# Ledger of designs, part 5: VHH binders against q9y6x5

Target 1, 379 residues: q9y6x5
Amino acid sequence: LPPKLLLVSFDGFRADYLKNYEFPHLQNFIKEGVLVEHVKNVFITKTFPNHYSIVTGLYEESHGIVANSMYDAVTKKHFSDSNDKDPFWWNEAVPIWVTNQLQENRSSAAAMWPGTDVPIHDTISSYFMNYNSSVSFEERLNNITMWLNNSNPPVTFATLYWEEPDASGHKYGPEDKENMSRVLKKIDDLIGDLVQRLKMLGLWENLNVIITSDHGMTQCSQDRLINLDSCIDHSYYTLIDLSPVAAILPKINRTEVYNKLKNCSPHMNVYLKEDIPNRFYYQHNDRIQPIILVADEGWTIVLNESSQKLGDHGYDNSLPSMHPFLAAHGPAFHKGYKHSTINIVDIYPMMCHILGLKPHPNNGTFGHTKCLLVDQWCI

## First folded at step 3 (VHH)

Design l15
Fold by OpenDDE, look of step 5:
Structure l15 (fold): chain B 379 residues (1-379), chain A 125 residues (1-125)
Amino acid sequence: as target 1 above (379 residues)
Amino acid sequence: QLQLVETGGGLVKPGGSLRLSCVVSGFTFSKYAMAWVRQAPGKELEWVSSISTSGSYTYYEDSVKGRFTISTDNAKNTLYLQMSSLKPEDTAVYYCAAEFDWLGRYDTSYTFDPWGQGTQVTVSS
């Protein structure tokens, strides 16, 4: 049988939730498969960038989705959650579903994974759902499993996306044990539904399944705010992205803007584009604005407005609170193996290997995932 | 043409046993999860039990756990329901169905269609 892979993302599932809460269904999934406890994601640690990194193996500067909100100064185009359909933003890379879709006797399916409802390089998944947050997990799951089971050409790669626990993390904060316990219980139940569905359809034994996330969540507070209006007049710049990494487009001399911001807060680093730390791999793209502001963990950048979020993400990708996890099950994976860490870009070459696809140039290292795979030597 | 033929029902005393059979024609049901449902007079259809395509996984309604056993014979294209320790509350017409129909649609409890005539099970003293 041709290899099949289902990639599932639960948005904003912080890695240490696995240690602090109970997940009987997910634990069973892990018990029969593999776990990577921490996945170092890419900077900025936001939804669109990291999801695209998973499926491209590229840093954000390379695949071009550098934030959830972007601006291109040449074309004057804007990218946002409500305006993400222009292939212009996605065409700087080739996601794995496109690579897979272009193979003979293969097709791809997607349930609301970022970018999957957009023709990229003039290719769109044979099966996909337009993004709609109101669509239930059940409906998404039903479509995905139907496609996996009955499609011709066969669906060999599928993605499934779900918005929790991110939304709740923002609302309650990750430290709210009562509310987050409830939310995470629901997530575990959804995982149970997924596994049950696959078993019922006879897919469980032959389907490779990866369950992962794009980022974590850190606790925010009204006591930890950075008000930019206290440092610079709003008329002097355009805000492309706000918090916790602000993208600044100066309307006056860049140096003047920088000088007004550089000492705005001891809890915020201000970088000219050329001075962005190399470790972020967040410099070599025109969509990165001339000045970026990076708030310290748990701090929120605001404009004369109080933040309503009790949790947020997007911070330094070295912070454990920003890290998701990866679990996997299927014929390609060992049973009962746990791994400490990988980089999020490492997922792409692994998936390509599983599917027998030639990977596009990427920043991942296949060697980092060899211990997860039954057909590889673990060194 | 998809056809399901349920047999094995009858009148039995409380505590008795019955074995229901469902012969499927028109398709090979090995690709689909199969289920038993029942409908008592004046009540809605009720899910009873399901079995995975491979037969490796079985699921039961709480009220029948430990008493009913679902199984398949793929060679005969037949679904079975072994019922033991029957109760008056088990009185119903029993139907078999696929969780995916022959067109590949997922049938939830909301869209369940009894394709066969069903078989009457009556538990009475």
Scores: ipSAE 0.000, ipTM 0.245, lowest interface PAE 15.7, mean pLDDT 91

Design m2
Fold by OpenDDE, look of step 5:
Structure m2 (fold): chain B 379 residues (1-379), chain A 126 residues (1-126)
Amino acid sequence: as target 1 above (379 residues)
Amino acid sequence: QLQLVETGGGLVKPGGSLRLSCVVSGFTFSDYYMAWVRQAPGKELEWVSSISSSGSTIYYEDSVKGRFTISTDNAKNTLYLQMSSLKPEDTAVYYCAKEGRYWSGDYEKPYYFDLWGQGTQVTVSS
């Protein structure tokens, strides 16, 4: 039988939640599989960019999903959570489900993973769900497992996406132990449901399953605000993205805008596009605006109105609070092995290997995941 | 009308064999997972075996592995459970069940299955 892989994302699951809260189902999953404790994600540490990095192995500047909100100056198009269906935004890369879908006797399935309900390079998953946040995890899981079991050609790659604990992290803040404990308990229960469902269907032993996330969450506060209106008139620029990484499109001379912003706050770095630090790999794309503002951890960029979010993400990808985890189980993975760190782009070549796919050029390093795999030599 | 009807139960000696049948009406196997569930006197429901809609995926409870075989005949719209090497502890009412549309995470709960047969009695005794 061809190898099968299910990729599951719990949005905004910070890596250190595993240390600070109890996850009996997830821990059991890990015990029978592998854990990467920290995954260094890509900058900016937002949902759409990082999910696309997982499935492409590319930095954001390369795959072209550079934020949850984007603007293309040439076509005058806008990208947002409510406007993400235009293939224009996704076609700068080839995600793994497309690669898989185009193979002989294979098909892909998706339950609301970003980009999966869009034809990319004129290809869409044989099975997919349009994104709808109101659809339960159970329904998503049922569809995915049905497709994995009954599809022809067989589904060999599937994705499953869930919005928690991100939504709750924003609402409560990651330091709210009472509320986050409840939220994380529910997530662990969902993992339990997933495992039980797979066992009931006889998929558990043969299906490779990766459980991961796109980013973490940091605590925000009303006491840590950066008000741009105090530094520059709103008429001087267009705001493409706001916090914690603001994308600025000047309406006047770029240098003038930069000079007004550069000393706006000691808790915010201001970069001209060409001066963005190389380590971010966030420069070589036209969709990156001329000026970006990067707030320090836990600081929120605001205009006249204050943010009500108690948690946020999108900050420097070197911050531990922004890092997700990766757990995996299945015939391709060792049992009871823990690894300290990988890069999020490393997941792609690993998945390609598991599925027997030739990877597109990517920024991942297969060597970083060899120790997770039973068929590889680990030093 | 959706209906499941079990047959094939009876009295058998230890080590004996029985073949249970479940005739399905009102729907086709191709759309659903089917299962056998049993309940012994004074005990809770116990999942025994499941088969995927296509019949390509089969799973058994550990206690019946190697002894029981689940299968389907789509042409006859019938689910089967071939039981061999029967033990006294296999004594129970055996139910044919259709899995519900939504996964509840607990197959031992009655609401996991949205359709049940009347059950057939299997008694293993000397």
Scores: ipSAE 0.000, ipTM 0.226, lowest interface PAE 13.5, mean pLDDT 92

Design n8
Fold by OpenDDE, look of step 5:
Structure n8 (fold): chain B 379 residues (1-379), chain A 127 residues (1-127)
Amino acid sequence: as target 1 above (379 residues)
Amino acid sequence: QLQLVETGGGLVKPGGSLRLSCVVSGFTFSSYAMAWVRQAPGKELEWVSSIRGSGGSTYYEDSVKGRFTISTDNAKNTLYLQMSSLKPEDTAVYYCAREGITYYKSGDYRVYGMDVWGQGTQVTVSS
């Protein structure tokens, strides 16, 4: 049988949730498969950028989805959660579902993974759902599993996206044990539903399944705010993205704007675009604005209108609180193996290997995932 | 042997009520999703309602929402369809089925793949 792969993302699932909460279904999944305890994601640690990194193997500067909110100064276009359908934003890279879709006797399916409802390089998945947060996990799962089981050409790659525990993390904060316990239990139950569905359809033994996430979540507080209005007049710049990484487009001299912001808070680093640290791989793209503000962990950049979020993400990608996990099961994976860490961009070449696809140039290292795979020598 | 047996059909006046039953044997339906499907004379099969055995979630075709209620009795391994405010348009053979595969097309309607079927029970609504 041709190899098949289902990629599942639970948005905002911080890696250490696995240590602090109980996941009987996920643990069972892991027991029969593999676990990567920590995945170092890409900067900035936001939803659209990291999901696109997973499926392209590229840093954000390379695939061009550099934030959830973007602005292109040449075309004057805007990107946001409510305006993400323009291929212009996605065409700087080729996601794996497109690569797969273009192969003979193969098709791709997607349930609301970022970018999957947009034609990229004039190609869209044979099967996809338009994004709608009101659609249940069950409905998404039903579609995905139907397509995996009964499509012609066969669906060999599928994605499934779910918005939790991110939404709840924002609302309650990751340190709220009571509420997060409830939320995470529901997530585990959904994983149980997934496994059960696959077993019922006879897919479990032959389908490779990856369960991962795009980022973690850090605790925020009303006591940790950075008010930009205290440092600079709003008329002097356009705000493209706000917190915890603010993208600033100056309306006056860039240096003047920089000088007004550079000492705004001891809990915020201010970078000219050319001075952004190399380790972020967040410099070489026109969609990155001239000035970037990076708040310290747990600090929130605000204007006069204060944020009410108790949790947030997007911070330095070296912070453990920003890291997701990866679990996998299927014929391609070992059973009962745990790995300490990989980079999120490493997932792409691994998936390409599993599917027998030639990967596009990417920033991932296949060697980092070899120990997870039964057909590879462990380094 | 897998078997579904429908009962409860019959002739009823418009505005009347019927309760269909489906007794399951050979498997535990609580582990599956179960559905009612109907076929009117000269028409295609039409999905009516589904229920998940494990979670109890229920789903209905728009034309029967508010009038039909799907339910289960796990102890009896029985699926039910309570029909009220029946209309002539509801006239059909009603089948009980085990849901194998389900999917949504781009839009709002649900397509179901059923792998086990009952023999059907005739429901006739006539003035």
Scores: ipSAE 0.000, ipTM 0.264, lowest interface PAE 13.7, mean pLDDT 92

Design p11
Fold by OpenDDE, look of step 5:
Structure p11 (fold): chain B 379 residues (1-379), chain A 126 residues (1-126)
Amino acid sequence: as target 1 above (379 residues)
Amino acid sequence: QLQLVETGGGLVKPGGSLRLSCVVSGFTFSSYAMAWVRQAPGKELEWVSSISGSGGSTYYEDSVKGRFTISTDNAKNTLYLQMSSLKPEDTAVYYCARDKGYRYGSWYEPSYFDYWGQGTQVTVSS
């Protein structure tokens, strides 16, 4: 049978939720498969960038989705979650579903994974759902699994996206045990539904399934705010992205703007574009603005507005609170194996291997995932 | 030739029990998910329950959860529906159906199934 892979993302599922809450369905999934306890995601640790990194194996500076909100100074275009359909933003890379789709006797399917409802390099998944947050997990799951089970050409790669626990993390904060327990239980139940559906359709034994996430969530507070208006007049710059990584487009001399911001808060680092730390791999793209502000963990950058979020993400990708997990099950994976950590960009070459695809140039290291795979030597 | 044959229907009092059987022929029973679907007088077809070919996974409509149990005997090529605590609203013709795996839609739609039995009448009345 041709290899098949389903990639599932639960947005904002922080890795240590697995240690602090009960997940009977997910634990069963892991027991029969593999777990990577921590996945180091890419900077900035936001939804669109990290989801695209998973499916491209590239840092954000390379695939060009550098934030959830972007501005291109040359074309004067804007990108946001409400304006993400222009292929212009996505065409700097080739996601795995496109690579797969272009192969003979293969097709791809997608349920609301970022970028999947956009023609990239003039290619769109044979099966996809336009993004709609009101569509239930059940409907998404049903479509994906039916496509996997009964498509011609066969669906060999599929993606499934769900917005929780991110939305709830923002609302309640990750430290709200009462509310987050309820939310995470629902997530576990959805995983149960997924497994049951696969078994019902006879897909369970032959389908490779990866369950992962794009980022974690850190606790925020009204007591930890950085007000930019206290440091610089709003007329001196355009704000492209706000918190926790602000993208600043100066309207006056860049140096003047920088000087006004550099000492704005001890809990915020201010970088000229050329001075952004190398470890972020967040410099070599025109869509990165001339000045970026990076708030410390748990701090929120604000204007003369009060923040309603009790949790947020987007911070330094070295922070454990920003890290998701990865679990996997299927013929390609070992059973009962746990791994400490991989980089999120490592997922792409692994998926390519599983599917027998030649990977595009990427930043991942296949060696980091060898221990997860039955056909590889573990070192 | 593929065939599904339901039996076990009848008249029962509220609170009573029935066991429906569906004997299948013409295909490898264990290779397909199977379902029970019912149609009440004047109503549309309604999905009731599904089971995987292996019998390892089961699904139920909310209205029958806790009361109905779907099961299979692969050796006998037979699908079962154990019904307990029957209610008047359970009155319907019950069909066994083979899950075809549909590209679009859901198992709540009749088109999700490719083969049906002739049906067996279940009447719950005082």
Scores: ipSAE 0.008, ipTM 0.256, lowest interface PAE 12.1, mean pLDDT 93

Design p4
Fold by OpenDDE, second read of step 4:
Structure p4 (fold): chain B 379 residues (1-379), chain A 126 residues (1-126)
Amino acid sequence: as target 1 above (379 residues)
Amino acid sequence: EVQLVESGGGLVQPGGSLRLSCAASGFTFSSYWMSWVRQAPGKGLEWVATIKQEGSEKDYVDSVKGRFTISRDNAKKSLYLQMNSLRAEDTAVYYCARDKGYTYGDWYEPSYFDYRGQGTLVTVSS
């Protein structure tokens, strides 16, 4: 039988939640599998970019999903979480579900993973759900498991996406112990449901399952705001993305816009596109705007509007608060092994190896995940 | 086919009460958020209330907080809106709607729906 892999994402699950809260079901999952305590994600640390990095192994500048909100100056197209269905935005890379179908004549399934309801390189997941956050986890899980069991050609790669604890993190802030405890308990219960469902269907022993996330969450405050309107008039630029990394499209001379913004706040770095630090791997794409603003951790860039978010993400990817975790279970993985850290782009070559796929050129390093796999030597 | 059928509307005096019902069919009712929306004469569609799958989590527009209660019976595939202390400004056609929730991970006021019923008229007048 061909190997099977289920990739699960709980959006905004900060790595240190595992240390600060109780997860009986997840801990049991980890006990019987592997854990990577910290995953260094890609800059910017947002949902669409990082989810696409997981399934392509590429930095954002390479796969072309450089933010949740994008603008292409040549085509005049806009990308947003409510307008993400144009293949134009996704076609700069080949995600693993497409590779799975094209290389091995297998089927892929997806429950609301970013990009899975869009034909990429004229290929769409054999089975997929259109994104609808209202749909229960149970319904998503039922569809995924149905497809894993009853499809022809067989589904060998599946994705499952859930919006928590990200949504709640935004609402309550990660430091709200009372509310976040409640939210994280629900997440653990969902993991319990997942495991139980797989066991009931006889999938548990043969299915490789990865549970991960795209980013963490940092505490925000009304006392830590950067108001751009205090520095520059709206008539001088178009805002493509706002916080905590703002993408600025100047309507006047770029240098003039830069000069108005460079000293706007001591808690915000202002970069011309060519001066973006190399460590971000966030320069070589036309979809990156001429000027970007990067707020310090916990600071929020605002206009003359009040922000209601008590938590946010998108900050420097070196910050621990931005890092997710990765846990995995199945025939491909060791039992009871813990690893300190990997890069998020390392997940892709690992998944390709598990599935027997030839990976496309990517930025991941397979060597970083060898210790997780039973068929590899751990150095 | 997804169907939502509202009932319970009518004429009521200010300060009065009314209970709206919605019968759902054609989908797994218990798997979705459900909402009430309304449209007053000459105005646009306004979100009123949302209830999640298990019924424990509810949200309301500010103008109806403390007066309206949204509830559901998943076994009966029914959505309800108990409206108390009704005001003239509550006059509208009320629609039952299947909710699309919010965008990827972000909290927004519920404003996206993929299905809604034919509506039921609520008139609050002395």
Scores: ipSAE 0.473, ipTM 0.793, lowest interface PAE 1.1, mean pLDDT 94

Design p5
Fold by OpenDDE, look of step 5:
Structure p5 (fold): chain B 379 residues (1-379), chain A 126 residues (1-126)
Amino acid sequence: as target 1 above (379 residues)
Amino acid sequence: EVQLVESGGGLVQPGGSLRLSCAASGFTFSSYWMSWVRQAPGKGLEWVATIKQEGSEKDYVDSVKGRFTISRDNAKKSLYLQMNSLRAEDTAVYYCARDKGYRYGDWYEPSYFDYRGQGTLVTVSS
């Protein structure tokens, strides 16, 4: 039987939550599998980009999902969470579920993972759920496990997405111990439900399961605001994305706009597109706007009409607060092994290996995950 | 057709109690988060409370915590709001709303509802 893999994402699960809170179900999962304590995600550290990086192994500049909100100057199209179904945005890469779907005697399934309800390269997952945040985890889990268990051709790759603890992180802030403790407990319970469901269906021993996240969360405050309106008139530019990385489309001379913004705040770096630091791998795409503003950790870029969250993400991907974790269990993985750090793009070649798929060109390094796998030599 | 019909509003004295009801039809009620929102005279729409599918998880705006209780009966396709210790500032039209949610866990706003009832007026006055 072909190997099977379930990829689960809990959005906004900061890696150090594992150190600061109790997760009895997740810890049991880890005990019988592997843990990567910190996953360095891609810049910007937002939901759509990082989820697509997980399943493509590519930096954002390469797969073309460069933000949760995008603008293409040539086609005049806009991308947002409410307008994400145009294949135009996704077709710059081939996600793993498409690769898997195109194989003989294989199919893919998805429960609300970003991009899975879109035909990419004219291929859509055989089984998928349209995104609806109101749908319970249980219902998502039931569908995924049903497809994994009863489909023909068999589902060999499946994705499951859940919005917490991201939503709560935004609402409460990650430093709210009381509320976040409650939220994280619920997540752990969901992991318990997942494991129990798999065991009940006889899938647990044969299914490879990865539990991960796309980014972390940092604490924001009313005392840490950067108001762009104090630096530049809104008529001089179009805002494509706001905080913590603002994407600026000048309506006047780019240099003039840059000069008005460059000293706006000591807690914000302003880059012309060509001057974006190489380490971000965030330059070589037309969907990246001419000017980007990057707020320091915990600072929020605002306009006069903007509302503030108590937590946010999207900051420098080198910040520990932005890092998720990865845990895995199944026949492909060791038991009781912990690893310190990998890059989020490393997940793709690993998944391809597990599934026996030839990976598309990617930015991941398979060598970084060898120690997690039972069939690989770990130095 | 999705329908939400509120009832139970009225005039009540400060410190009094009311129980609002919402009858839902036209959709799988048990599959959705449901919310109460309110609009006071001259003010914008304000989120009040949300309850998830099974009713075990509830959330409230701070100003009503300890006083209001949201509940649901999935078999009856009904949403409820028990309002105790009512205050003048609770005066508003109360709406039953189906939670649309937001894609991929962004900030909750009163606008994240795809359907809303006609509302029921709650007036708290001596």
Scores: ipSAE 0.062, ipTM 0.556, lowest interface PAE 2.2, mean pLDDT 93

Design p8
Fold by OpenDDE, look of step 5:
Structure p8 (fold): chain B 379 residues (1-379), chain A 126 residues (1-126)
Amino acid sequence: as target 1 above (379 residues)
Amino acid sequence: EVQLVESGGGLVQPGGSLRLSCAASGFTFSDYAMSWVRQAPGKGLEWVATIKQSGSETDYVDSVKGRFTISRDNAKKSLYLQMNSLRAEDTAVYYCARDKGYRYGSWYEPSYFDYRGQGTLVTVSS
């Protein structure tokens, strides 16, 4: 039988949650598999970009999903959570489910993973669910497992997405021990349900399962605000994305806009596009706006009217608070092995290896994950 | 057109009670989670409470837990906030807000909620 892989994402699951809270089901999953304690994700540390990086192995500048909100100056198109179905935005890369789908005697399935309900390169997953946040984890899991078990051609790659603990992280802040404990317990219970379902269906021993996330969460406060309106008139620019990385499209001379913003706050770095630090790999794409503002950890960029967020993400990808984790189980993985860190783009070549797929050019390093795999040497 | 109209605000002494109401129109009320948010003088917008579509699940900011109760009547397209044991720090304009719905972590200010009423003022003072 061809190898099978289920990729599961719990949005906004900060890596150090594993150290600060109890996860009996996830710990059991890890005990029988592998753990990467910290995954360095891509800049900006947002949901759409990082999920696409996981499945493409590319930095944001390369795969073209550079934010949750984007603007293309040539086509005048906008991308947002409410407008994400245009293949135009996704076609700068080839995600793994498309690669897998195009293979003989293989199909892909998806439960609400970003981009999976869009035909990319004229290919859409054979099985997928349209995104609906109201659909329960159980229903998503039931569909995924049904497809994994009964499809022809067989589903060999599947994705499952869940919105927590991100939503709650935003609402309560990651430092709210009482509320986050409750939320994270529910997540652990869902992992228990996942494992139990796989066992019941006889999939557990043969299915490779990766549980990961796209980013972490940092604590925000009303005492840490950067009000752009105090620095520049809103008529001088169009705001494409706001916080914690603002994308600025000047309506006047770029230099003038830059000069008005460069000293706006000591807790915000202002970059012209060409001056964006190389380490971000966030420069070489037309969808990146002429000026970006990057708030310090825990600071929020706001306008005159602001809503309270107690937690947020999108900050510098070197910050530990932005890092997710990766756990995995299945015939491809060792048992009881823990690894300190990998890059999020490293997941793609690993998944390709597991599935026997030729990877597209990517920024990942297969060598970083060799220690996780039973068929590789760990140096 | 989506409309949210708050009522029930006023002046109350510390320890007193108020019941806020919100009348919703222009959308299928039962399809959306609803929230109360508030803005105190000189402060930003603060989330207070949320109730899910069915009304069976509620959530509150810690400072109001045990004192405030959010409820809804889907038949009447109405949202309520029972406020007991009111404190000076509860003084604010209270807004009825329609939950935008979570989608892939895209929370943008100020549109955490896609629609919000004009608000009703609650003043807690001796």
Scores: ipSAE 0.301, ipTM 0.684, lowest interface PAE 1.2, mean pLDDT 94

